# VHH binders against q9p7j3: the designs that were tried, part 251

Target 1, 174 residues: q9p7j3
Amino acid sequence: MILPLFPETQVHVFVYENVSNCAAIHEQLISQNPIYDYAFLDAATILYKKQVYSAIIRALEDRRDEQMKTKTIHSEVILSLSPKTEISSAFRQFSMTKKSKNIVVVKIDSKLTEEEEFERLDKLVEGNRVEFSDEELQKLIDFKVLKKNYKLDPSTLENPLASILSSIALRGYS
Key: E = the ipSAE of ESMFold2; O = the ipSAE of OpenDDE; V2 = 0.75 times the mean of E and O plus 0.25 times the DockQ between their complexes.

## First folded at step 19 (VHH)

Design ic15 (framework vhh_5c3l_4; at its last look DockQ between E and O 0.88; V2 from the best seeds 0.85)
Fold by ESMFold2, look of step 19:
Structure ic15 (fold): chain B 174 residues (1-174), chain A 120 residues (1-120)
Amino acid sequence: as target 1 above (174 residues)
Amino acid sequence: QVQLQESGGGLVQPGGSLRLSCAASGFTFDDHAMSWVRQAPGKGLEVVSDIAWTGGRPYYADSVKGRFTISRDNAKNTLYLQMNSLKPEDTAVYYCARHSKYGIHDRDLRGPGTQVTVSS
């Protein structure tokens, strides 16, 4: 996928369910293994495709403007999912953990087709790929987590998209 | 030998100032955003401030905004916290913490802490 504002940037997003090796992936990320340079998100925190794309756009805008807080574009995506700029909370709330079961994986600046990137990623992740779609994401979300992360009203939780996207879009301005 | 070492804590009167330093060694310092975290007596950990790997884009907790200034010197591998207009509620152990390069949440590197006590 190529975003109109960032025509030079190839982005791929993958969703895996029933992942058995999140602890091993976590260890590789802590060890700074560059083969694992993706954004690994806990799918329990992601309800919409647009949530992920909005965070990617914010991260790319910060890179363009030389304002990234974190070292890699992938860690910046994780930060950009948060309604606030505080790094520790963003990583705690949105990153894959050792106990995660389902994950969303983002690759930015890919030089590969989606199929080629999948072949590489599939060697790293022991789980079942599902479609990156709102339908599949809604099966994997934890609404209690979503409400906490974005401070949603109980009534808004029925269709929280606008509230979530506003939180991402207005990050750092409120 | 990867480590963080805080210094500069101590006893100070309300309204006073302290400057904390955190010396980093054994890793690439400017690959990492950094934070100051504190634990007041009987309280949990609170993120006081963080700063980009470049030294820009600081975050401050509402309780310290306008009084504390985070900075870093990447050539010296050192993180700083200038604390002005100190209040008794700022009394805590202050920890320097490193954020992961790849954005994973972890019990990432933090130092042993330095005690700041604000009292008459």
Scores: ipSAE 0.784, ipTM 0.906, lowest interface PAE 0.8, mean pLDDT 91
Fold by OpenDDE, look of step 19:
Structure ic15 (fold): chain B 174 residues (1-174), chain A 120 residues (1-120)
Amino acid sequence: as target 1 above (174 residues)
Amino acid sequence: QVQLQESGGGLVQPGGSLRLSCAASGFTFDDHAMSWVRQAPGKGLEVVSDIAWTGGRPYYADSVKGRFTISRDNAKNTLYLQMNSLKPEDTAVYYCARHSKYGIHDRDLRGPGTQVTVSS
């Protein structure tokens, strides 16, 4: 897809459930294998499509303004999901782990169609692709983790999306 | 192989200053954001500060804001931590840690640490 304010940047987002090789993917990312240059998110931490898009937009804005804290646009997306500016906290809270079962995968600056990119990514991920939708994400979310990551309370849980987007957008502001 | 080596720790009185250094080798230094973490006796690891791969956008824990300054020299593959107005509660082993280029957990890659002791 194309984002309105970034027309030259093609973005693809994929959701996988029942992934059996997260540990292997994790090792490839540690070894910095360039064919794994995606943002690999733990689906247990993602509730909304707009949450992911908000983080992508924030990362792209940081890149545009030459303010990226991390080296790659994909690591910056992961950082951008966090309400905190601390890097370790963001990676710990939102990144795929060796124990993850469900993941959200983001590709930025793709030169391929969505289906072509899927075929490429499907060689790396051993799991079942599901639709990138709020309905499917809702099935994979861990609300305990979500509440912890964004410090949601009974009042903010009335509209979690607003709270999450505010946290992402206002990260670094007090 | 990836190597990180901290130095500059020691014994100082409250209100004193220290400058820690971390020498990095075995990887492309400017591909990675970096951090300082510490472990006090009987406590877990605490992130003290982190810094962008370019040397900008530093983070500081609330406990060290206004007293500590993180910086880096990518040409020398070195990370620094200037610690001023030191307090007894700053006593800990300080570690230099590398963040993953692709945003996964990689904080286990740290040096052996340097001891900082603040005592009257």
Scores: ipSAE 0.903, ipTM 0.945, lowest interface PAE 0.5, mean pLDDT 95
ESMFold2 (binder alone), look of step 19: mean pLDDT 86; pTM 0.873

Design ic16 (framework vhh_5c3l_4; at its last fold request DockQ between E and O 0.93; V2 from the best seeds 0.87)
Fold by ESMFold2, fold request of step 21:
Structure ic16 (fold): chain B 174 residues (1-174), chain A 120 residues (1-120)
Amino acid sequence: as target 1 above (174 residues)
Amino acid sequence: QVQLQESGGGLVQPGGSLRLSCAASGFTFDDHAMSWVRQAPGKGLEVVSDIAWSGSRPYYADSVKGRFTISRDNAKNTLYLQMNSLKPEDTAVYYCARHSKYGIHDRDLRGPGTQVTVSS
């Protein structure tokens, strides 16, 4: 897809459930294999499509303004999900781990159609693709993790969207 | 082989200054954001500061803001921590740590550390 604010930038987002090879993917990312240059997120941390798009927009704004903290746009998306600018906690809290079961995968600057990108990604990920939708994300979220990552009060946890989006938008001004 | 080597620690009086250095080798240094992490006696690891791959956008823990300055020299593959107005609670082993290029958590590659002791 094309984000209105960044019409030259094609973005694809995929969701996989029941992934059996997160440890292997993790090893490839540690080894800096460029075939794996995607943002691999733990789906337990993602409740909304807007959460992911807001982080993508924030990362693209930082790239446009020459303010990226991390080297790749994909790692910058991971950082941008965090309410803080501190890198270690962002990667720990939002990235796929060897023990992840469900993942959200982001590709930015894709030169491929969604189906072509899926064909490539599907060779790397052993799991079941599901729709990138709030309905599917809600099945995969861990609300305890979400509450901790965004410091949500019990009352805001009922409908936390505004709190989460403000945390992403205001990152760096705390 | 990827290596990080800290230096510059020692015994310093309260109010004094130290400059820590971290020499990096075996990888493309400016592909990675970097941090300083410390472990005080009997405590867990605390991220003291981090810095972008380019040397911009530092983060500082509240306990060190205004007293510590992180910097890097990408031409020399070196990370620095200037520590001013040192306090006894700054006593710790200080580690240099590298962050993953692709954003995966790698338990951060870190060096063997350098001891900083702030005591009269």
Scores: ipSAE 0.783, ipTM 0.905, lowest interface PAE 0.9, mean pLDDT 91
Fold by OpenDDE, fold request of step 21:
Structure ic16 (fold): chain B 174 residues (1-174), chain A 120 residues (1-120)
Amino acid sequence: as target 1 above (174 residues)
Amino acid sequence: QVQLQESGGGLVQPGGSLRLSCAASGFTFDDHAMSWVRQAPGKGLEVVSDIAWSGSRPYYADSVKGRFTISRDNAKNTLYLQMNSLKPEDTAVYYCARHSKYGIHDRDLRGPGTQVTVSS
């Protein structure tokens, strides 16, 4: 996918369910294995495609403005999902954990087609790829986690997308 | 091996100041955002402040805003925490913590800590 505001940046997003090796992936990420240069998100925290895209856009904007808090664009995406600027909180709330079963994987600055990128990623992730769609994400979401992460209340739950996007967009400005 | 070592803690009176340092080794320091966390007696770990890999965009917990300043010297592989106007409630063991380069939550990479005691 190409984002209108960043036409030179190719983005791929993949969704995996029933991933058996998240712990192993986690260790590779901690070890900073460069072949794992993706944003690995816990799918339980993602409800909408636009949520992911908003975070990506925010991260790209931060990069553009040379304001990234984290070293990699992918870690910045994870940070950008959070309504807070606190890094630990963001990573804790949105990153894949060792116990994750379903994940959303984001690749930014890909030089490959989606299929080619998938072929590479598929070697790293032991799970079932599903469509990156709101429908599929809705099957994987943990609403308790979502509500916690974005402090959703009955009023904001009437339109959770708007609330989430606002939180992402206004991060650090509340 | 990854190593973090905090220093600069001590006993101070309320209103006093301390400057903590964290010496990092065994990894590329400027590949990582860093944070200061603290643990008071009988309480859980609390994030005090964090800072971007570049030294920009610091974050501060509400409890320390206006009093603490986080900074880093990447050339020296050192993280700092200037603590002013210290309060008794700031009493805690302060840890330097490294954040994952790839955005994974990792709370295990911190030093042994340095004790900060604020008391009359």
Scores: ipSAE 0.915, ipTM 0.949, lowest interface PAE 0.4, mean pLDDT 96
ESMFold2, look of step 19: ipSAE 0.764; ipTM 0.896
ESMFold2 (binder alone), look of step 19: mean pLDDT 86; pTM 0.873
OpenDDE, look of step 19: ipSAE 0.905; ipTM 0.944
ESMFold2, look of step 20: ipSAE 0.779; ipTM 0.903
ESMFold2 (binder alone), look of step 20: mean pLDDT 86; pTM 0.870
OpenDDE, look of step 20: ipSAE 0.907; ipTM 0.945
ESMFold2, fold request of step 21: ipSAE 0.767, 0.771; ipTM 0.894, 0.899
ESMFold2 (binder alone), fold request of step 21: mean pLDDT 86, 86, 86; pTM 0.872, 0.870, 0.870
OpenDDE, fold request of step 21: ipSAE 0.913, 0.914; ipTM 0.948, 0.949

Design ic17 (framework vhh_5c3l_4; at its last look DockQ between E and O 0.86; V2 from the best seeds 0.84)
Fold by ESMFold2, look of step 19:
Structure ic17 (fold): chain B 174 residues (1-174), chain A 120 residues (1-120)
Amino acid sequence: as target 1 above (174 residues)
Amino acid sequence: QVQLQESGGGLVQPGGSLRLSCAASGFTFDEHAMSWVRQAPGKGLEVVSDIAWSGGRPYYADSVKGRFTISRDNAKNTLYLQMNSLKPEDTAVYYCARHSKYGIHDRDLRGPGTQVTVSS
């Protein structure tokens, strides 16, 4: 994928449903195994493609401006999904856990085609790949989690996208 | 042997100052963002501040903003919290915590803590 603001940065996003080995992946990430250097997100927290793209763009802006808070671009994507700059809550709220069933996986700075990156990732994830699309994400979202993470009230439920994107874009300024 | 060890706590009067230190060993300190977390008597854990791996971009809870300053010295593997204008409400055990390099929450390394007591 090509992001207009960062045309030299190749990004791939994958969605897996019915993942059976999130606990094993989690252990590899804790062990700092570099083969697992992706952003592993809980799909229950992601409703829109634009949500993921906005977090990626925000992380890349922070890298460009030498303002990354976390060490890897992938952990910075996880931080960037949060309305707050506070690290603990961002990782708790958005990252894959041992109990996750569906995940969104982001690779930034890939030198591989989407198919090549998929072949590598598919050796790590025991689950079924689905399309990265709003249609598939809507099947995997937990709206209770979404409301909590972005503090959505009844007045924003009609148009949650704008509220969510504003939270990501304005993070650290409010 | 991965360890975090806090020091610098104690008894201080309202309006006073303390500087907390956290010595890190057994891991690559400058690959990790760090936090100070506190637990007041009868209350849950509160993140009071965090700081980037490089020493920038601090976060402060509203309750401490303007009074507390987080910093780190990556050459000395040490995290600091300068606490000024202390209030009785700041009485708590203060812990330093390491954040995951790859963004996973469930394993936060945290020290045994240091007691800060603010009273007359």
Scores: ipSAE 0.755, ipTM 0.889, lowest interface PAE 0.9, mean pLDDT 91
Fold by OpenDDE, look of step 19:
Structure ic17 (fold): chain B 174 residues (1-174), chain A 120 residues (1-120)
Amino acid sequence: as target 1 above (174 residues)
Amino acid sequence: QVQLQESGGGLVQPGGSLRLSCAASGFTFDEHAMSWVRQAPGKGLEVVSDIAWSGGRPYYADSVKGRFTISRDNAKNTLYLQMNSLKPEDTAVYYCARHSKYGIHDRDLRGPGTQVTVSS
């Protein structure tokens, strides 16, 4: 897809459930295998499509403004999901782990169609692709983790999306 | 192989200063954001500060804001931590840590640490 304010940047987002090789993917990311240049998110931490898009937009804005804290746009997306500026916390809270079962995968600056990119990514991920939708994300979310990551309380849980987007957008502001 | 080596620790009185250094090798230094973490006796690891891959945009724990300054020299593959107005509660082993280029949690990549002791 194309984002309105970044028309030259093509973005693809994929959701996988029942992934059996997260540990292997994790090792490839540690070894910095360039064919794994994606943002691999733990689906247990993602509730809304707009949450992911908000983080993508924030990362693209940081790149545009030459303010990226991390070297790659994909690591910056992961950082951008966090309400905190601390890097370790963001990676710990939102990145795929060796124990993850469900993941959200983001590709920035793709030169391929969505289907072509899927075919490429499907060689790396051993799981079942599901639709990138709020309905499917809602099935995979861990609300305990979500509440912890964004410090949601009974009042903010009335409208979690607003709280999450505010946290992402206002990261670094107090 | 990836190597990180901290130095500059020691014994200082409260209100004193220390400058820690971390020498990095075995990887492309300027492709990684870096951090300082510490472990006090009987406590877990705490992130003290982190810095962007190109420098700037530092994070500081609330406990060290206004007292500590993180910086880096990518030409020398070195990370620094200037610690001023040291307090007894700053006593800990300080570690230099490398963040993952692709955004996974990889806190295990740190040096052997340097001891900082603040005592009257």
Scores: ipSAE 0.901, ipTM 0.941, lowest interface PAE 0.5, mean pLDDT 95
ESMFold2 (binder alone), look of step 19: mean pLDDT 86; pTM 0.879

Design ic18 (framework vhh_5c3l_4; at its last look DockQ between E and O 0.89; V2 from the best seeds 0.81)
Fold by ESMFold2, look of step 19:
Formats: sequence, structure tokens, C-alpha cells
Structure ic18 (fold): chain B 174 residues (1-174), chain A 120 residues (1-120)
Amino acid sequence: as target 1 above (174 residues)
Amino acid sequence: QVQLQESGGGLVQPGGSLRLSCAASGFTFDDHAMSWVRQAPGKGLEVVSDIAWSGGRTWYADSVKGRFTISRDNAKNTLYLQMNSLKPEDTAVYYCARHTKYGIHDQDLRGPGTQVTVSS
């Protein structure tokens, strides 16, 4: 897709459930294999499409403004999901781990159609693709993890979207 | 081989200062954001500060904000931590840590550490 504020930037987002090879993907990312240059997120941390799009927008704004903390746009997306700018907790809390079972995968600056990008990604990920939708994300979320990552209290958990998006939008200004 | 080596630790009185250095080798230093992490006796790891790949942005834990300054020299592949107004609570092993280029968390990307002891 094309974001209106970034018309030259093609973005694709994929969701996989029941992924069997997260440990292998993790090793490729540690080894800096450029074929794996995507943002690999643990789906247990993602409840809304808007959560992911807000992080993408923040990462693109930071790139535009020469304010990126991390070297790649994909690692900056992972950082931008966090309510604070501290890198270690952002990567720990939101990135795929060796033990992840479901993942959200973001590609920014794609030169391919969504289905062409999927065909390449599907060679890397051993799992079942599902729709990137709030309905599918809600099946994969861990609400205990979400509560911890965004420090949601019980009253906020009934309507967490606004709190989560505010945390992403106001990151570094609180 | 990928290596991080801390130096500059030691014994200092409360209120004193120390400057830690971390020499990096075996990888492209400015592809990576960096952190200082500490472990006090009997405690877990605490991230003290981090710094962007370029040196342009930083973050500090509340416990050290205003007292510690992180910096890096990408031409020398070196990370620094200037620690001022040291307190006994700052006593810990301090580790230099590299963050992955692609944003995957890796707990094993740190050096062997340098001991900082603040006591009278």
C-alpha cells in the first residue's frame, strides 16, 4: 500500500500463524542476511492494524527528519511500536523471538506487488498466511503482553486503542 | 571475530567520576545502536543508557539521568559512558551492548564488563 504522506513508499504487511521456523529466521536476522530485511514482529504484541501503521508512519517521519535511532527502516518500525525510545526494551517486547508462534511481517520500500512480495516471503517463513485484519490479529494477541507493553490498567483494557495509539504518537514527548 | 571490550572501571568515592570506554571490533560499528547495561550485586540487568547508530539521539534511565552521559566515536569504533556524581547504588558490573541491525533482540551481544565500585 501507499501512505498519503509518503507517496513514493510502498509498504506491505503480512500475518502468519503457526510458524514453525522462527528460530531459523532469528538466526538469519542475527547473521544480518539481507534477504531477511523485514520487520519481524511477534503477533502476540499486535492487536490492531492501526498499531502497525502508526509505527510505520513514525519510522518514516524519523527517516525523513534524519532522526532514526536504528540503522534500517524495519528496525525503526520495531522501535516505534514502543511507548518509549529505549531500544533494548522495544526490541525485546515487540520483535519476533525464537519461541514466537505467530508473526507480523512488514516490508517498507518494496519494489514488488503485495503478491510478489508474499511469494518471496513465503520461501522464508514456514507458517500459514492469514489476512492482515483486526479480526485475525485479535485471535493472535496476548492481552497480558499487551497490558505490560503499554502499561494498560483494567479500565483502559476495555478500550485500549486510543491509549496505544497515543503512546506511539507521543513517544519521546511524555 | 565480533568483540566488545570495556575498560575504565575502578573504585571511587561517592560523588566522584569515572569514564568508561568500550572498544568494538569485528563488525561495522556504525550499523548498530549501542547501550550500557549494568548488573548490581545480586540483581538483574538494567539498561542504563543507549545511543543511536549515528550518535544523534540518546536515552537514559531515570536513575542516571543528569549524571551520566553516553557518547560514541564512530571513527574509533568506541562507545563511552561519562559517569558523574556517583552513588553507592551505582556499584555494578557495566557492560557494553550492541543492538542488532535488523531489530531482533539478542541478549548475548555484550562484552565481559568492567567493575565500578562506589564506596567510602
Scores: ipSAE 0.774, ipTM 0.896, lowest interface PAE 0.8, mean pLDDT 91
Fold by OpenDDE, look of step 20:
Formats: structure tokens, C-alpha cells, sequence
Structure ic18 (fold): chain B 174 residues (1-174), chain A 120 residues (1-120)
């Protein structure tokens, strides 16, 4: 897809459930295998499509402004999911873990169609692709984790999306 | 192999200053954001500060804001932590830690640490 504010940047987002090889993917990322240059998110931490898009936009803005804290756009996306600018916390809270079963995978700057990118990614991820939708994400979310990550309380649970988006957008502006 | 080596720790009086250094080798230094973490006696690891790969952006724990300054020299593969106005509660082993390039969380690679003791 193309984001309106970044028309020159193609973005693809994929959701996988029942992934059996997250540990293997994790090791490849640790070893900095470039073919794994995606943002691998734990789906347990993602509730809305707009949450992901907001993080992507924030990362792209950081890149545009030459303010990226991390080296790669994909790591910056992960960082951008966090309401805090602390790197360790962001990675710990939102990145895929070795124990993850469901993941959201983001590709930035793709030159391929969504289907072509999927074919590439499908060779790396052993799981079931599901639709990138709020409906599917809501099946995978761990609300306990979500509440912790964004410090959601009863007053913000009426509209978690607004709170999440605000947190992402205002990160670093406290 | 990837290596990090901290130095510059020591014993100082409250209000004193120290400058820690971390020498990095075995990897592309400017591919990685870096952090300083510390562990006080009987406590867990605490992230003190982090810095962007380029050195452009920084973060500080509330407990050290205004007193500590993180910086890096990518040409020298070195990370620094200037610690001013030191307090007894700053006493800890300080570690230099490397963040992953692709944003995956792992135990951040860190050095053996350097002891900082603040005592009158």
C-alpha cells in the first residue's frame, strides 16, 4: 500500500498466526541476516491496523527528518510503537520473541507487489497468513500486554485506539 | 568476535564526576544504537541512557536527567557517559550495551562492566 503522506514509499503488512519458527527467525535477526530485514512484531501487542500504520508513519517521519534513533526503518517502526523513546523498552514490548506464536510483519520501501513480497516472506515464516484487519488482530491480542505497554486505564479503555495513537504520535513530546 | 569493554569507573564523593568509556569492536559500531545500563547491589538491571546510532537522539532515565550525558564517537567506536553530580544511589556496576540492528529484543550485548561507587 501507499501512504498518502509518503507516496513514494510502498508499505506491506502481513499477519501470521500459529507460527512455528519464531525462534529461528529470532536467531536470524540477531545474526543480522539481511533477508530478514522486516519489522517483526508480536501480534499480542497489536490491536488495530491504525496502530501499525501510525508507527510506520512516525518512523517515516523520523527518517524524513533525519531523526531516526535506530539504524533501519524497520527497527524504527518497532521503536515508534512505543509511547517511550527508550529503545530497550520498545524492543522488549513490541518485538517478536522466540516464544511468539502470532506475528505482524512490516516491510518498508518494498519494490515488489504485495503478493510478490508475500512469496518472499512466506519462505521465511512458517505459519498461517491471515488478513491484516482489526478483526483478525483482535483475535490475537493480549489485552494484559496491551494495557501494560500503553498504560491503559479504565478511563482510556473506552477508546483504546485514541489513547494508543496519541501515545505513538506524541512520543518524545512529554 | 563482538566485544564491549567499559572503563572509567571508580570511587568518588557525592557531587563528584566520572566519565565512562566503552570501547566497541568486532562489529559495525554505527549500525547500532547503544545504551548504558547499571546494576546496583541487590537490584536488577536499569537502563540509564541510550543514544541513536548517529548520536543524534538520546534518552535518559528520570533518575539521571540533567546529570548524565551520553555520547558517542563513531570514528573511534567508543561510547561515553559523562556523570556529574553523582549521588550514592548511583553506585552500581555500569555496562555498555549494544542494541540489535533490526529491532529484535535480546539480552543486549554488554561488556563486563565498570564499578562506580559514590560514597563520602
Amino acid sequence: as target 1 above (174 residues)
Amino acid sequence: QVQLQESGGGLVQPGGSLRLSCAASGFTFDDHAMSWVRQAPGKGLEVVSDIAWSGGRTWYADSVKGRFTISRDNAKNTLYLQMNSLKPEDTAVYYCARHTKYGIHDQDLRGPGTQVTVSS
Scores: ipSAE 0.906, ipTM 0.944, lowest interface PAE 0.4, mean pLDDT 95
ESMFold2 (binder alone), look of step 19: mean pLDDT 88; pTM 0.889
OpenDDE, look of step 19: ipSAE 0.898; ipTM 0.939
ESMFold2, look of step 20: ipSAE 0.661; ipTM 0.860
ESMFold2 (binder alone), look of step 20: mean pLDDT 88; pTM 0.892

Design ic19 (framework vhh_5c3l_4; at its last look DockQ between E and O 0.01; V2 from the best seeds 0.00; counts 0 for: pae E 16.0 > 2, framework grips, placed apart)
Fold by OpenDDE, look of step 19:
Structure ic19 (fold): chain B 174 residues (1-174), chain A 120 residues (1-120)
Amino acid sequence: as target 1 above (174 residues)
Amino acid sequence: QVQLQESGGGLVQPGGSLRLSCAASGFTFDDHAMSWVRQAPGKGLEVVSDIASSGGRPYYADSVKGRFTISRDNAKNTLYLQMNSLKPEDTAVYYCARHSKSGSHDRDLRGPGTQVTVSS
């Protein structure tokens, strides 16, 4: 897909459920294997497509403005999901772990079509691809984790998207 | 008065080690995530490492992974950075930085910095 404000940047987002090799993927990420040049997110922390898009946009804006806090655009996406400014916390909050079962995978600056990218990614991820939709994300979310990550309370839970987007957009501002 | 003060910097040869300390005062140290950031000549600020208020798995920049270790002693209100196998490219002013507390109106703060120079 192409984002309106970033027409030169192709983005792909994939969702996998029942992933059996998250531990192996995690090891590759730690070793900084360039083949795994994606943002691997724990699906338990993602509720909306707009949440992911907002983080992507924030990361791209930071890159554009030369304000990235992390080394890669994909790590910046992970940071951008968090209301916290520290990178370690953001990764703990949103990044795929060895224990993850469902994941959201983001590719920035893709040179491939969505299908081509999927074929490549499918060799890395041992799981079932599902649609990137609010409906599917809702099935995978852990609301306890979500509430913790964004400090949602009964009032903000009425419209959690607004709170999430605000947290992403205003990270680092007080 | 909120204050951060770095120490432990200096001149070392490549392959050498330094241990930086950051003394915090004027705020509840254990409520805040902390970072080490550095600025090399002609470059922008780079996050070297950060650690959450309660500890946990720290973040490390790729350039320092395996060589640097961040730690904190909340009882002493002190942040540490053990730097091993230092390289010339590690030469920079190193700053201790306090992160704002989540949900608060706190501002990020940095100390005055300490110079680290790695040269043969």
Scores: ipSAE 0.027, ipTM 0.440, lowest interface PAE 4.2, mean pLDDT 92
Fold by ESMFold2, look of step 19:
Structure ic19 (fold): chain B 174 residues (1-174), chain A 120 residues (1-120)
Amino acid sequence: as target 1 above (174 residues)
Amino acid sequence: QVQLQESGGGLVQPGGSLRLSCAASGFTFDDHAMSWVRQAPGKGLEVVSDIASSGGRPYYADSVKGRFTISRDNAKNTLYLQMNSLKPEDTAVYYCARHSKSGSHDRDLRGPGTQVTVSS
């Protein structure tokens, strides 16, 4: 995938359901194993493809502008999902945990085709891959978590996309 | 003896259809996710589609999405690939592959393959 704003940057996004080894993956992330250099997100926090794309774009804009707050582009994607500036809060709310069941996995600056990256990732994740689509994401979301993370009220819950995207785009302006 | 045997390949015109079958024997078929994998001449292996052991929602490569349908019949120990709207780019040897265990994406067994040729 090539984003129009960043034509030099190849991005892949994968979705897995019923993942049985999140604890093992989490240990590898703590160990900073370079084989696991991806953003691992809890799918319970992701409702839209555009949510993920907007976080990727924000992270890439901050890298371009030398405004990144975290050590890696993948950790910056996790921060960029949050409406808040607190790094620890963003990771707690959006990152995959040992208890996660479904995940969204992002690779930025890939030097591999989507299929090649998928082959590598398939060796790391024990779960069923599904399409990265709004249809599949809506089956995996936890709406209570979404409401809490973005402070949505009844008036915004019918179509929360604009509120969520604004939160990602405007982080740090209030 | 653990075996996978593909069938149903052949020569077909662009726009045509084929249905591949894969007969499994010597292991508990419904404990394993399964894949169709293809290899075009001079190329590496490409995963075309995966299906969970239960037959749940399958995965498809972008190049085949909307044209190919994977399915399985656990009672018959058989995996299928329905291929519609075939293109010359689909020309390859197609392999049935077993995943090493439930939830694993490591493919530890494949059959000898069946040739699919899409040409006028």
Scores: ipSAE 0.000, ipTM 0.174, lowest interface PAE 16.0, mean pLDDT 86
ESMFold2 (binder alone), look of step 19: mean pLDDT 88; pTM 0.889

